# VH-VL binders against q8ixk2r445to577: the designs that were tried, part 36

Target 1, 133 residues: q8ixk2r445to577
Amino acid sequence: FFGMLQNKGLTDYCFDYNPPDENQIVGHQVILYLCHGMGQNQFFEYTSQKEIRYNTHQPEGCIAVEAGMDTLIMHLCEETAPENQKFILQEDGSLFHEQSKKCVQAARKESSDSFVPLLRDCTNSDHQKWFFK
Short names: E, the ipSAE of ESMFold2; O, the ipSAE of OpenDDE; V2, 0.75 times the mean of E and O plus 0.25 times the DockQ between their complexes.

## First folded at step 23 (VH-VL; framework fv_traxivitug)

Design b01 (at its last read DockQ between E and O 0.85; V2 from the best seeds 0.72)
Fold by OpenDDE, last read:
Structure b01 (fold): chain C 133 residues (1-133), chain A 120 residues (1-120), chain B 107 residues (1-107)
Amino acid sequence: as target 1 above (133 residues)
Amino acid sequence: QVQLVESGGTLVQPGGSLRLSCAASGFTFSKYWMTWVRQAPGKGLEWVAHIKQDGSEKYYVDSVRGRFTISRDNAKNSLFLQMNSLRPEDTAVYFCAREGYQSLYYFDSWGQGTLVTVSS
Amino acid sequence: QSVLTQPPSVSVAPGKTARITCGGDNIGWQYVHWYQQKPGQAPILVVYYDSDRPSGIPERFSGSNSGNTATLTISRVEAGDEADYYCQVWDRSYDHVFGGGTKVTVL
């Protein structure tokens, strides 16, 4: 699967990554933004290694969850996907993080009303369901 | 270090035409959306136009649509703004700005601007 | 078209905290960016995505955004912070939009 990763509950919001510049691709947080498809910042790929890959830049980035965190951070992809970069996009649309055993939920950013994907206990909420378009 | 240098600003009469240029350096020009922002004397910032990396998409503020044309030459690391049918209200410092990498949400680098004066 | 409203001026004593507001209908649902501009100079990005700071920007600069108001906060204000400040958003329908700008005067 590839393209914009859109939330079901927040119908018009997509995964969005904005590195500071072409030389600082990793280490920053993935956010949610209105789906527009005008920039490469909303293009992702779900791979056979269960990665969510930011492949519009080389070297490619992979979304990771750092220890003790509930945010999604971009790391470099590795030949063998590390455990903290493995996600299961389930048939019901839920996006499950294997290592934390939590689901990715569209949520409000703590310092604003803007939206970010955060790890939360898995529920049947549409805010935890995602699809590629 | 990112550098943007505008040129071409001068005095022109109403109805006249002018072409602004922006020379970019210190980054991979072809990987960024580029934009023009203007500022009338003593006034605030106003977005004018921006152009996609490959030039395939261009967008304009309503007040300049049909009169201004944004373009780029990635081989020459250059951004342009062709301004036709100029009006006194187009008088402003015109800034060249780089938008966020692979994004178009904000402007992370700006030139010093070039002054365009439209007056009879 | 989206409209961002800023107060025309804010005065603050050295060492105190300045707060610059940017009003807009449900602006909290958008990401707001802030620029500093000193006379005769180009604007400088000081806060982006509501509350993130570009490299090189002091921690004294912070941002928040909720409801109908985004706020740029400058703590421990210095004389060098005197400038015009602009908020900005990108709307897929309205393209780039700037606020009217706020002149911050350090007393």
Scores: ipSAE 0.749, ipTM 0.919, lowest interface PAE 0.8, mean pLDDT 94
Fold by ESMFold2, look of step 23:
Structure b01 (fold): chain C 133 residues (1-133), chain A 120 residues (1-120), chain B 107 residues (1-107)
Amino acid sequence: as target 1 above (133 residues)
Amino acid sequence: QVQLVESGGTLVQPGGSLRLSCAASGFTFSKYWMTWVRQAPGKGLEWVAHIKQDGSEKYYVDSVRGRFTISRDNAKNSLFLQMNSLRPEDTAVYFCAREGYQSLYYFDSWGQGTLVTVSS
Amino acid sequence: QSVLTQPPSVSVAPGKTARITCGGDNIGWQYVHWYQQKPGQAPILVVYYDSDRPSGIPERFSGSNSGNTATLTISRVEAGDEADYYCQVWDRSYDHVFGGGTKVTVL
């Protein structure tokens, strides 16, 4: 799949990536923002290796969750996807992180009215359901 | 080192035309939306226009739509603003600015500006 | 398009805290960016995405955004912080909008 990764429960919000520098793509958090498709920063690819790739940049970025963390952070993709970069987009729309055994949820950012994707215990909440458009 | 250098600002009579240029260096110009922001003497900042990385989409503030044309030449790392039917209220310093990498939400680098004066 | 309202001026003593507000209808649902501009100079970005700081900007610059108000906070204000400050958003009509600007005077 390739396109804008949208949340079902938080309607019209998409994965959105905004590193401060074209030379410093790694280590910044993925956020949620209103879907617009005007910047390449809202386009991601879901690969056969179960990666979520920021592939409008060279070298490509892959979304990861670092051990003990719940935030989605950009890493460089590797030839073989590391376990912390593997997400299963299930038929029901849930986005399951294999290593942590948790699901990606649209969550309110701490001390803010804005939203970010975070790992949470898997539920049937529409805030844990995602689709490409 | 990101640099943006505007040129072409001068004194012009009402109804006249001017073309502003912005020379970009230190970054991959074709990967960024580019913008013009103006500031009338003693006034605040006003967004004027911006243009998508490949030049395929252009957006303008209402007060200049139909009179101004933004364009870019990615081979020459250059941004342009063609200003026609100039009015006294177009008098301002015009800044060239770079938007975020592959995004369009804010302005992370600015030129020093070029002064356009429209008066008879 | 959204309208952004800033106070025209703020006075603050050296070493104290300046708070510059940016009012807008439901602005807490948007990301707010802040610029510093000294006379005769280009603006520089000091805060983006409500609360993030570009490299080279001191940690005493911080931001918040909730409800109808975003705030730029400058702690331990120095004489060199005297400048005009603008908030800015990108809105749903694909237009950039600036606030009217706030002159910060250090005295």
Scores: ipSAE 0.705, ipTM 0.903, lowest interface PAE 1.5, mean pLDDT 92
ESMFold2 (binder alone), look of step 23: mean pLDDT 91; pTM 0.937
OpenDDE, look of step 23: ipSAE 0.532; ipTM 0.869
ESMFold2, fold request of step 24: ipSAE 0.580, 0.548, 0.585; ipTM 0.878, 0.871, 0.881
ESMFold2 (binder alone), fold request of step 24: mean pLDDT 92, 91, 91; pTM 0.936, 0.930, 0.932
OpenDDE, fold request of step 24: ipSAE 0.742, 0.737, 0.740; ipTM 0.912, 0.916, 0.913
ESMFold2, last read: ipSAE 0.546, 0.606, 0.549; ipTM 0.858, 0.888, 0.869
ESMFold2 (binder alone), last read: mean pLDDT 91, 92, 90; pTM 0.931, 0.938, 0.924
OpenDDE, last read: ipSAE 0.689, 0.664; ipTM 0.906, 0.902

Design b02 (at its last look DockQ between E and O 0.82; V2 from the best seeds 0.00; counts 0 for: pae E 2.1 > 2)
Fold by ESMFold2, look of step 23:
Structure b02 (fold): chain C 133 residues (1-133), chain A 120 residues (1-120), chain B 107 residues (1-107)
Amino acid sequence: as target 1 above (133 residues)
Amino acid sequence: QVQLVESGGTLVQPGGSLRLSCAASGFTFSKYWMTWVRQAPGKGLEWVAHIKQDGSEKYYVDSVRGRFTISRDNAKNSLFLQMNSLRPEDTAVYFCAREGYQSLYYFDSWGQGTLVTVSS
Amino acid sequence: QSVLTQPPSVSVAPGKTARITCGGDNIGWQYVHWYQQKPGQAPILVVYYDSDRPSGIPERFSGSNSGNTATLTISRVEAGDEADYYCQVWDRSYDYVFGGGTKVTVL
């Protein structure tokens, strides 16, 4: 799949990536923002290796969650997807992170009223449901 | 090293026209939306216009729509602002600014500005 | 978001904390960016996405955004922090909106 990765519960909110510049795309957090499609920063690819790729940049970035963390951070993609970069997008829309055994949920940041994707215990909440458009 | 250098600001009479230029270097110009922001003497910042990476979409503040045209030449790493039907309230320092990488939300790099004065 | 309201000025003693507010209806649902501008100079970005700092901006600059108010906080204020500070948002309805600016005076 390729396009804007939208949340079902937070209507019209999409994965959104805003690194400081074209040379610093690693290590920053993925956020959620109203879907607009005007920049390349809201386009992602879900691959056969179960990656969520930021592929409008070269070299491509892959979303990861570091051990013990709940935030989605950009890493460089590797030839074989590391376990911390593998997400299962299930038929019901849940986005399951295999290594942590948790689901991606739309949540407010602790530090503000802004929205981010975070790992949480899996539930059937629409805030844990995602789809491409 | 990101660098933005504006030029073309000068004194013009009301109703006149002026073209501003911004020379960009130190980054992949065609990957960024570009913007013009102005500041009247002793006043705050006001967004004027911005333009998509490929030049296909352009947006303007209401007060300049129909009078100003933003454009870019990606082969020459240049941003332009054509200002027609100039009014005294257009008097300002005009800044060229780069928006965030592949995003449109904020201005991460600014030129030094070029002064446009519209008076008799 | 069509209007952002900032106090015209804030005075702060050296070594103390300055707080600069940016008011807007439900501004907590938007990301707020902050610029510093010294006399005769171009603005520089000091905080973006409410609380992130560009490279080279000291940690004593911090930001928060909740409800109807975003705040730029400058801890341990130095004389060199004396400047005008602008908040800014973007949305599809109004494009870019700047606050009116706040002059920070270090006395």
Scores: ipSAE 0.589, ipTM 0.873, lowest interface PAE 2.1, mean pLDDT 92
Fold by OpenDDE, look of step 23:
Structure b02 (fold): chain C 133 residues (1-133), chain A 120 residues (1-120), chain B 107 residues (1-107)
Amino acid sequence: as target 1 above (133 residues)
Amino acid sequence: QVQLVESGGTLVQPGGSLRLSCAASGFTFSKYWMTWVRQAPGKGLEWVAHIKQDGSEKYYVDSVRGRFTISRDNAKNSLFLQMNSLRPEDTAVYFCAREGYQSLYYFDSWGQGTLVTVSS
Amino acid sequence: QSVLTQPPSVSVAPGKTARITCGGDNIGWQYVHWYQQKPGQAPILVVYYDSDRPSGIPERFSGSNSGNTATLTISRVEAGDEADYYCQVWDRSYDYVFGGGTKVTVL
């Protein structure tokens, strides 16, 4: 699967990664923004290694969850996907992080009404449902 | 370091044409959306146009659509703004700006601008 | 298209806190970015994505955005902070929209 990764509950919002520059493509948080399909920052790929890749740049980035965190951070992809980069995109649209055993939920960003994907206890909320478009 | 240098601004009569240039350096030009923003004397900032990395997409503010054309030459690290049918209200300092890496939304680097004056 | 409203001017004493507002309908649902511009100079990005700070920008600069108002906060204001400040968004019409700008004067 590839393309825009869109949230079901938060209609018209997609995964969005905006590194500050070409030399700092990792270490920053994945956010949510209105789906537009114009920039490279909304193009992701779900791979057979259970990675969510940001593959519009070389080297490719892979979404990871750092220890003790609930945010999605971009790391470099590795030959063998590390445990903190493994997600299961279920048929029902849930995006499950294997290591944390939590689900990715569209949530409000701290100190703003803007949105980010965060790890939360898994529910049946549409805000935890995702699909590629 | 990122550097953007605008040129081409001058005095022109209404109805005239002018081509602005922006020379980029210090980054991989072809990986960024590029934009023009203008500022009338004593006024605020106004977005004018922006262009995709490969030039395949171009967007304009309504007031310049059909008159202005944004373009780029990635081989020369250059951004251009062809301005036709110029009007007095087009008088402004025109800034070349770099958008967020491979993204839209904001402008992380700006040139010093070039002044375009449209007057009889 | 979106309309962003800023106060024309804000005055602040040195060492105090300046707050610059940017109003817009449901602006809290958009990411707001802020620029500083001094006379005769190019704008400088000082806050992006509501509250993120570019490298090199002092921690004195912070941002928030909720409801119908985004705010740029400049704490411990210095003389060098005197400038025009602009808020900006990217809207659904695929246009960039700037606020009218706020002149911050350090008394």
Scores: ipSAE 0.542, ipTM 0.879, lowest interface PAE 1.3, mean pLDDT 93
ESMFold2 (binder alone), look of step 23: mean pLDDT 92; pTM 0.941

Design b03 (at its last read DockQ between E and O 0.86; V2 from the best seeds 0.72)
Fold by ESMFold2, look of step 23:
Structure b03 (fold): chain C 133 residues (1-133), chain A 120 residues (1-120), chain B 107 residues (1-107)
Amino acid sequence: as target 1 above (133 residues)
Amino acid sequence: QVQLVESGGTLVQPGGSLRLSCAASGFTFSKYWMTWVRQAPGKGLEWVAHIKQDGSEKYYVDSVRGRFTISRDNAKNSLFLQMNSLRPEDTAVYFCAREGYQSLYYFDSWGQGTLVTVSS
Amino acid sequence: QSVLTQPPSVSVAPGKTARITCGGDNIGWQYVHWYQQKPGQAPILVVYYDSERPSGIPERFSGSNSGNTATLTISRVEAGDEADYYCQVWDRSYDHVFGGGTKVTVL
C-alpha cells in the first residue's frame, strides 16, 4: 500500500513526519496530524517486508520502535527489515508491532493536546485501527 | 549556510506592477515549499503566499488573490512574486522564507526583506 | 476564520521569566511556532512544534500548548531578548496565520 496512513477512531488524522531538514531524517518521532496530502511528509508505503517506509526521501526511512520504548521513530531502511521495523497491518485494521507484541494506537502526546502514534497493549479500539487512503 | 536574498522592492504608484525576486542558496531549493511574508511599517507579520516544491500548487491570502502571482524557477534557485494592481495597503517589507522539509507548517529561514512602497 | 491573539506587550526584569501567550480556539490541537524579531531585522524561528528549538537557540526559550493557549517562556531573561515575538500556525482552511505580536521589554 502507498498513501496516507489514516486512523479510524481519530478521524482525519494521518501519520506525519517532520525531520529538521533534508540531511537529518533519522531519529525523530512520527506524529499524527490532520490529513492534508499537500506535503510529502504524510505519504508512506507499507511493503511486503512489513515495513512502513518514508520513501519520498532518499535514502528511504523506515519506522522503528527501539527496545523498551513505545514511540515510533525513523530509522534508515535496511536490505532485510530488522525485527524492530516490522509491523503487521491486519485485516481488521490493527497495526501490530511484531517484536514488542503491541499495537499502534493514536494517543495524546503527554505534554500537549496533540496526538502521536504509540505502542500500547492490543485492544479492539478504533484508535488502534488504520487504513491507507 | 542557508541564504535568502530578496530584491526588487521600490516606490510604485497605486495601480502599478512590480516583481520581487528571492535568490536562494545553501539548500536543495526544489525540496521546500517557499513563502512570501510581509510586514507593513510598524505592524505585524502577515503571510502573503506560498508555493509547492514543484510549483504546481499556489495559495494566497485573500487580500492579494487575483492580483499577486507567486512562482519559482528551481533551475535558478529563485522565488518570485508578481504584484499587479498595487494598493497603498500593500506597502510593506516583503520577506522570502523557506518552509519545513517536505512540509509546509512553519518558516525555518528568512531573508532580510525588500521594501515595497505604494504611494502617489 | 482562525484568529491568534497575543498581548501587545510584556515587561520583565532581567533574570526573571517572561511568558508570552497566543490564544486561539482549540489551538492545543495545532502545532504552534514562535519567531523573534529585533528592530530592523528578519524574524528568527525560536520554537517550533510547540516546544522544540532549532539549533543555536538557548534552552532558556521553551514552549507549551494546551487547550486554547500556547505559551512561549523565556527564562533568565537577558537584555538581548528584548524583541517582538510572534506565534504562528498552519491549517488547510486558513493557511498560515500569525498572531499580532508581543513586544517584550526588559526592565
Scores: ipSAE 0.678, ipTM 0.892, lowest interface PAE 1.6, mean pLDDT 92
Fold by OpenDDE, fold request of step 24:
Structure b03 (fold): chain C 133 residues (1-133), chain A 120 residues (1-120), chain B 107 residues (1-107)
Amino acid sequence: as target 1 above (133 residues)
Amino acid sequence: QVQLVESGGTLVQPGGSLRLSCAASGFTFSKYWMTWVRQAPGKGLEWVAHIKQDGSEKYYVDSVRGRFTISRDNAKNSLFLQMNSLRPEDTAVYFCAREGYQSLYYFDSWGQGTLVTVSS
Amino acid sequence: QSVLTQPPSVSVAPGKTARITCGGDNIGWQYVHWYQQKPGQAPILVVYYDSERPSGIPERFSGSNSGNTATLTISRVEAGDEADYYCQVWDRSYDHVFGGGTKVTVL
C-alpha cells in the first residue's frame, strides 16, 4: 500500500512529514495535516516488512517509536526492519505498533489545535482507523 | 549558506514582457519547490507562482495566470519568471523564495528581490 | 479564496511584548507561518508551523494558533524588531496566502 495515509475519524487529515532541510531528514516528528494529494511530504508506503516508509527521499525514512515515547519519529530505514518500526495495518483500518502493543491514533497536540498521530491504547475509535488513498 | 539572487527587474511599458531570473546556491536546488513572491511599493507580500522540483507542476495566483510563466533549470540552479502582457499593477519587487524541503507550506529562504516597474 | 487579516500597525515600547494577530476562518486547523521584513530587505522566516522557530531566530519570537486567530509574540522587544510582519498559510485550494502585514513600531 502506498499514497496518503488518511485518518477515518479525523476526516481529510493525512500523515505528514516535514524535515527542516535536505540534510536533516530523520529525527523529527510525523504530524497530521490536511490531505493534499501532491505526494512528497504526504506520500508513504506500507511495506512487506511492516514499515511505514517515507520514500520520497533517499535514503528512505521509516517511522519509528522511540522507547518511552508515544510520538512517531522518522528514522532511517534499515535492511531488516527493527522492532520499533513495525506496524500492522489491520483489515479494520487499525494501525497497530507491535512493540508497544498500542494503536496509532489521530490526536490533538497538548494545548494546540494541531494534530499528530500518537500511540494510544487500542480502541474501536475511527480516530485509530487509517487507510491509504 | 543558502543564497538566492534575483535579476532582470527593470522599467517596461504596459503590454511589454520581461523575464526574471533567480540564481540559487548553497543547497540542492532540484530538491525544493521554488516560488516567486512580489511586493508592490508600500504594499504587502503577494504570492505569485511556485513550481515543483522537476517542473512538472506549476501554480499561479489568479491575477497573473495566462500572462506569467514560472520555470526552472535545475542544471543551472536557476528559477525564472516570464512575464508577458505586463500591467502597471504588476509593478513590484519580485522575490525568489525557497519552500520548505518537500513541503508546500512555507518559505524558509528569500532573495533580496528585483524591482519591476511597469509604466508608460 | 482564503483571507488572512492582520492589524495594520502595532506600537510597543522597548522591553515590552508585542502581539501580532492573524485572523482567518478556522485558521487553527492550518499551520501558520510568520515573516519579518525590515525596510529594503527580504522577508525572513521567524516562526513556522504555528510555533516552531528556525535556527538563528531569538527565543523572544514565539507563535500560537487556535480557533480563528494565530498570534506572533515578540517579547522583550528591541529597536531592531521594528519591521513589517506577515502571516502566511498554504491553502490547498488557493495555494499560498499572505496576511496584509503588520507594521510594528518600537516607541
Scores: ipSAE 0.758, ipTM 0.916, lowest interface PAE 0.8, mean pLDDT 94
ESMFold2 (binder alone), look of step 23: mean pLDDT 92; pTM 0.940
OpenDDE, look of step 23: ipSAE 0.535; ipTM 0.872
ESMFold2, fold request of step 24: ipSAE 0.598, 0.602, 0.619; ipTM 0.885, 0.883, 0.889
ESMFold2 (binder alone), fold request of step 24: mean pLDDT 91, 91, 92; pTM 0.932, 0.932, 0.934
OpenDDE, fold request of step 24: ipSAE 0.727, 0.753; ipTM 0.907, 0.917
ESMFold2, last read: ipSAE 0.518, 0.572, 0.618; ipTM 0.854, 0.878, 0.890
ESMFold2 (binder alone), last read: mean pLDDT 91, 92, 91; pTM 0.935, 0.943, 0.932
OpenDDE, last read: ipSAE 0.723, 0.720, 0.715; ipTM 0.907, 0.907, 0.904

Design b04 (at its last look DockQ between E and O 0.82; V2 from the best seeds 0.00; counts 0 for: pae E 2.2 > 2)
Fold by ESMFold2, look of step 23:
Structure b04 (fold): chain C 133 residues (1-133), chain A 120 residues (1-120), chain B 107 residues (1-107)
Amino acid sequence: as target 1 above (133 residues)
Amino acid sequence: QVQLVESGGTLVQPGGSLRLSCAASGFTFSKYWMTWVRQAPGKGLEWVAHIKQDGSEKYYVDSVRGRFTISRDNAKNSLFLQMNSLRPEDTAVYFCAREGYQSLYYFDSWGQGTLVTVSS
Amino acid sequence: QSVLTQPPSVSVAPGKTARITCGGDNIGWKYVHWYQQKPGQAPILVVYYDSDRPSGIPERFSGSNSGNTATLTISRVEAGDEADYYCQVWDRSYDHVFGGGTKVTVL
């Protein structure tokens, strides 16, 4: 799949990536923002290797979760997807992170009205349901 | 090093026309939305217009719609603002600004500005 | 398009904390960006996405955003921080909106 990765529960919010510049796309956090599709920063590809790729940039970025963390961070893609970059987008819309055995949830930032995707224990919440548009 | 250099600001009569240019360097120009922001003497910042990476989408503040045209030439790393039917309230320093990489939310780099004065 | 309201001026003693507010309807749902502008100069980005700093901006610049108010905080204010400060959002109508600006005077 390729497109904007939208949350079912947090209506009209999409994965959104904003590195400082074209030379520093690794190591920054993926956020959620209102879906608009006007920049390439809301377009991602879900691959047969179970990656979520930021492929409107070369070299391509792959979303990862570092050990012990719950934030989604951009890494460079590799020929064979590392375990921390593997997500299963299930039929019910849940986005399961294989290595941590947790699900991606739309969550408010601490003491803020802004939102980010974070790993949480899997539930049936619509805030853990995602689809491409 | 990101560099934005505006040119073309001068004194012009009401009802006249003027074309501003912005020369960009130090980044892949075609991967960024570009913006004009103006500031009247002693006043605050006002967004004027911005243009998508490929030039296919353009948006304007209401006060200039129909009179100003933003454009870009990606082969020459240049941004332009064609200003027609100029009014005294268009008097301002006009800044060229780069928006975020592959996004459009904020202005991460600014030129020095070029002064446009509209008076008799 | 929504308007962003800033106080026209703020005075602060050197070494103290300046707080500059930016008011807007449900501004906490938008990311707020802040610019510093000294006389005769172009603005520079000092805070973006409510609370992030560009490279080269001191950690004493910080930001918050919740409800109807975003705030730029400058701790241990120095004389060199005397400037105009603007908040800015990108509106869903695909326009950028600036606040009216706040003149910070270091006394």
Scores: ipSAE 0.576, ipTM 0.869, lowest interface PAE 2.2, mean pLDDT 91
Fold by OpenDDE, look of step 23:
Structure b04 (fold): chain C 133 residues (1-133), chain A 120 residues (1-120), chain B 107 residues (1-107)
Amino acid sequence: as target 1 above (133 residues)
Amino acid sequence: QVQLVESGGTLVQPGGSLRLSCAASGFTFSKYWMTWVRQAPGKGLEWVAHIKQDGSEKYYVDSVRGRFTISRDNAKNSLFLQMNSLRPEDTAVYFCAREGYQSLYYFDSWGQGTLVTVSS
Amino acid sequence: QSVLTQPPSVSVAPGKTARITCGGDNIGWKYVHWYQQKPGQAPILVVYYDSDRPSGIPERFSGSNSGNTATLTISRVEAGDEADYYCQVWDRSYDHVFGGGTKVTVL
């Protein structure tokens, strides 16, 4: 699966990654923004290694969850996907992080009404449902 | 270091044409959306146009659509703004700006601008 | 076309806090960015994504955005902070839009 990763509950919002510049493509947080399909910042791939890959840049980035964190951070992809980069996109649309045993949910940012994907306890909320478009 | 240098601004009569250039250096030009923003004397900033990395997509503010054409030459690290049918209200300093890496949302680098004056 | 409304001017004493507002319909649902411009100079990005700060920008600069108002806050204002400040958003409907700008005067 590849393309825009869109939230079901938060209609018209997609995964969005915006590194500061071409030399700092990792270590920053994945956010949500209106789906527009105009930039590479909204193009992701779900791979057979259970990665959510940011493959519009070389080297490629892979979404990871750092220890003790609930945010999605871009790391470099590795030949063998590390445990903190493994997600299960289930048939019901839930995006499950294997290591934390939590689900990715569209949530509000702390200081704004904007949204980010955060790890939360798994529920049946549409805000935890995702699909590629 | 990122550097953007505009050129081509001059005095032109209404109805005239002018082509602005922006020379980029210090970054991989072809990896960024590029934009033109203008500022009339004593006024605020106004977005004019922006262009996709490969030049396949171009967007304009309504007031310049059909008259201005944004383009780029990635091999020469150059951004251009062809301005036709110029009007006095087009008088402004025109800034070349780089948009966020692989993003459309903000402008992280700006040139010093070039002044375009449209007057009889 | 989206409209972003800023106060024309804000005056602040040195060491105090300046707050510059940017109003827009449901602006809290958009990411707002802020630029500083001094006379005869190019704008400089000082806050992006509502509250993120570019490298090199002092921590005195912060941002928030909710409801219909985004705010740029400049704490411990210095004489060098005197400038025009512009808010800006991008959306798929209206492309890039700037506010009218706010002149911050340090008394």
Scores: ipSAE 0.530, ipTM 0.871, lowest interface PAE 1.2, mean pLDDT 93
ESMFold2 (binder alone), look of step 23: mean pLDDT 91; pTM 0.934

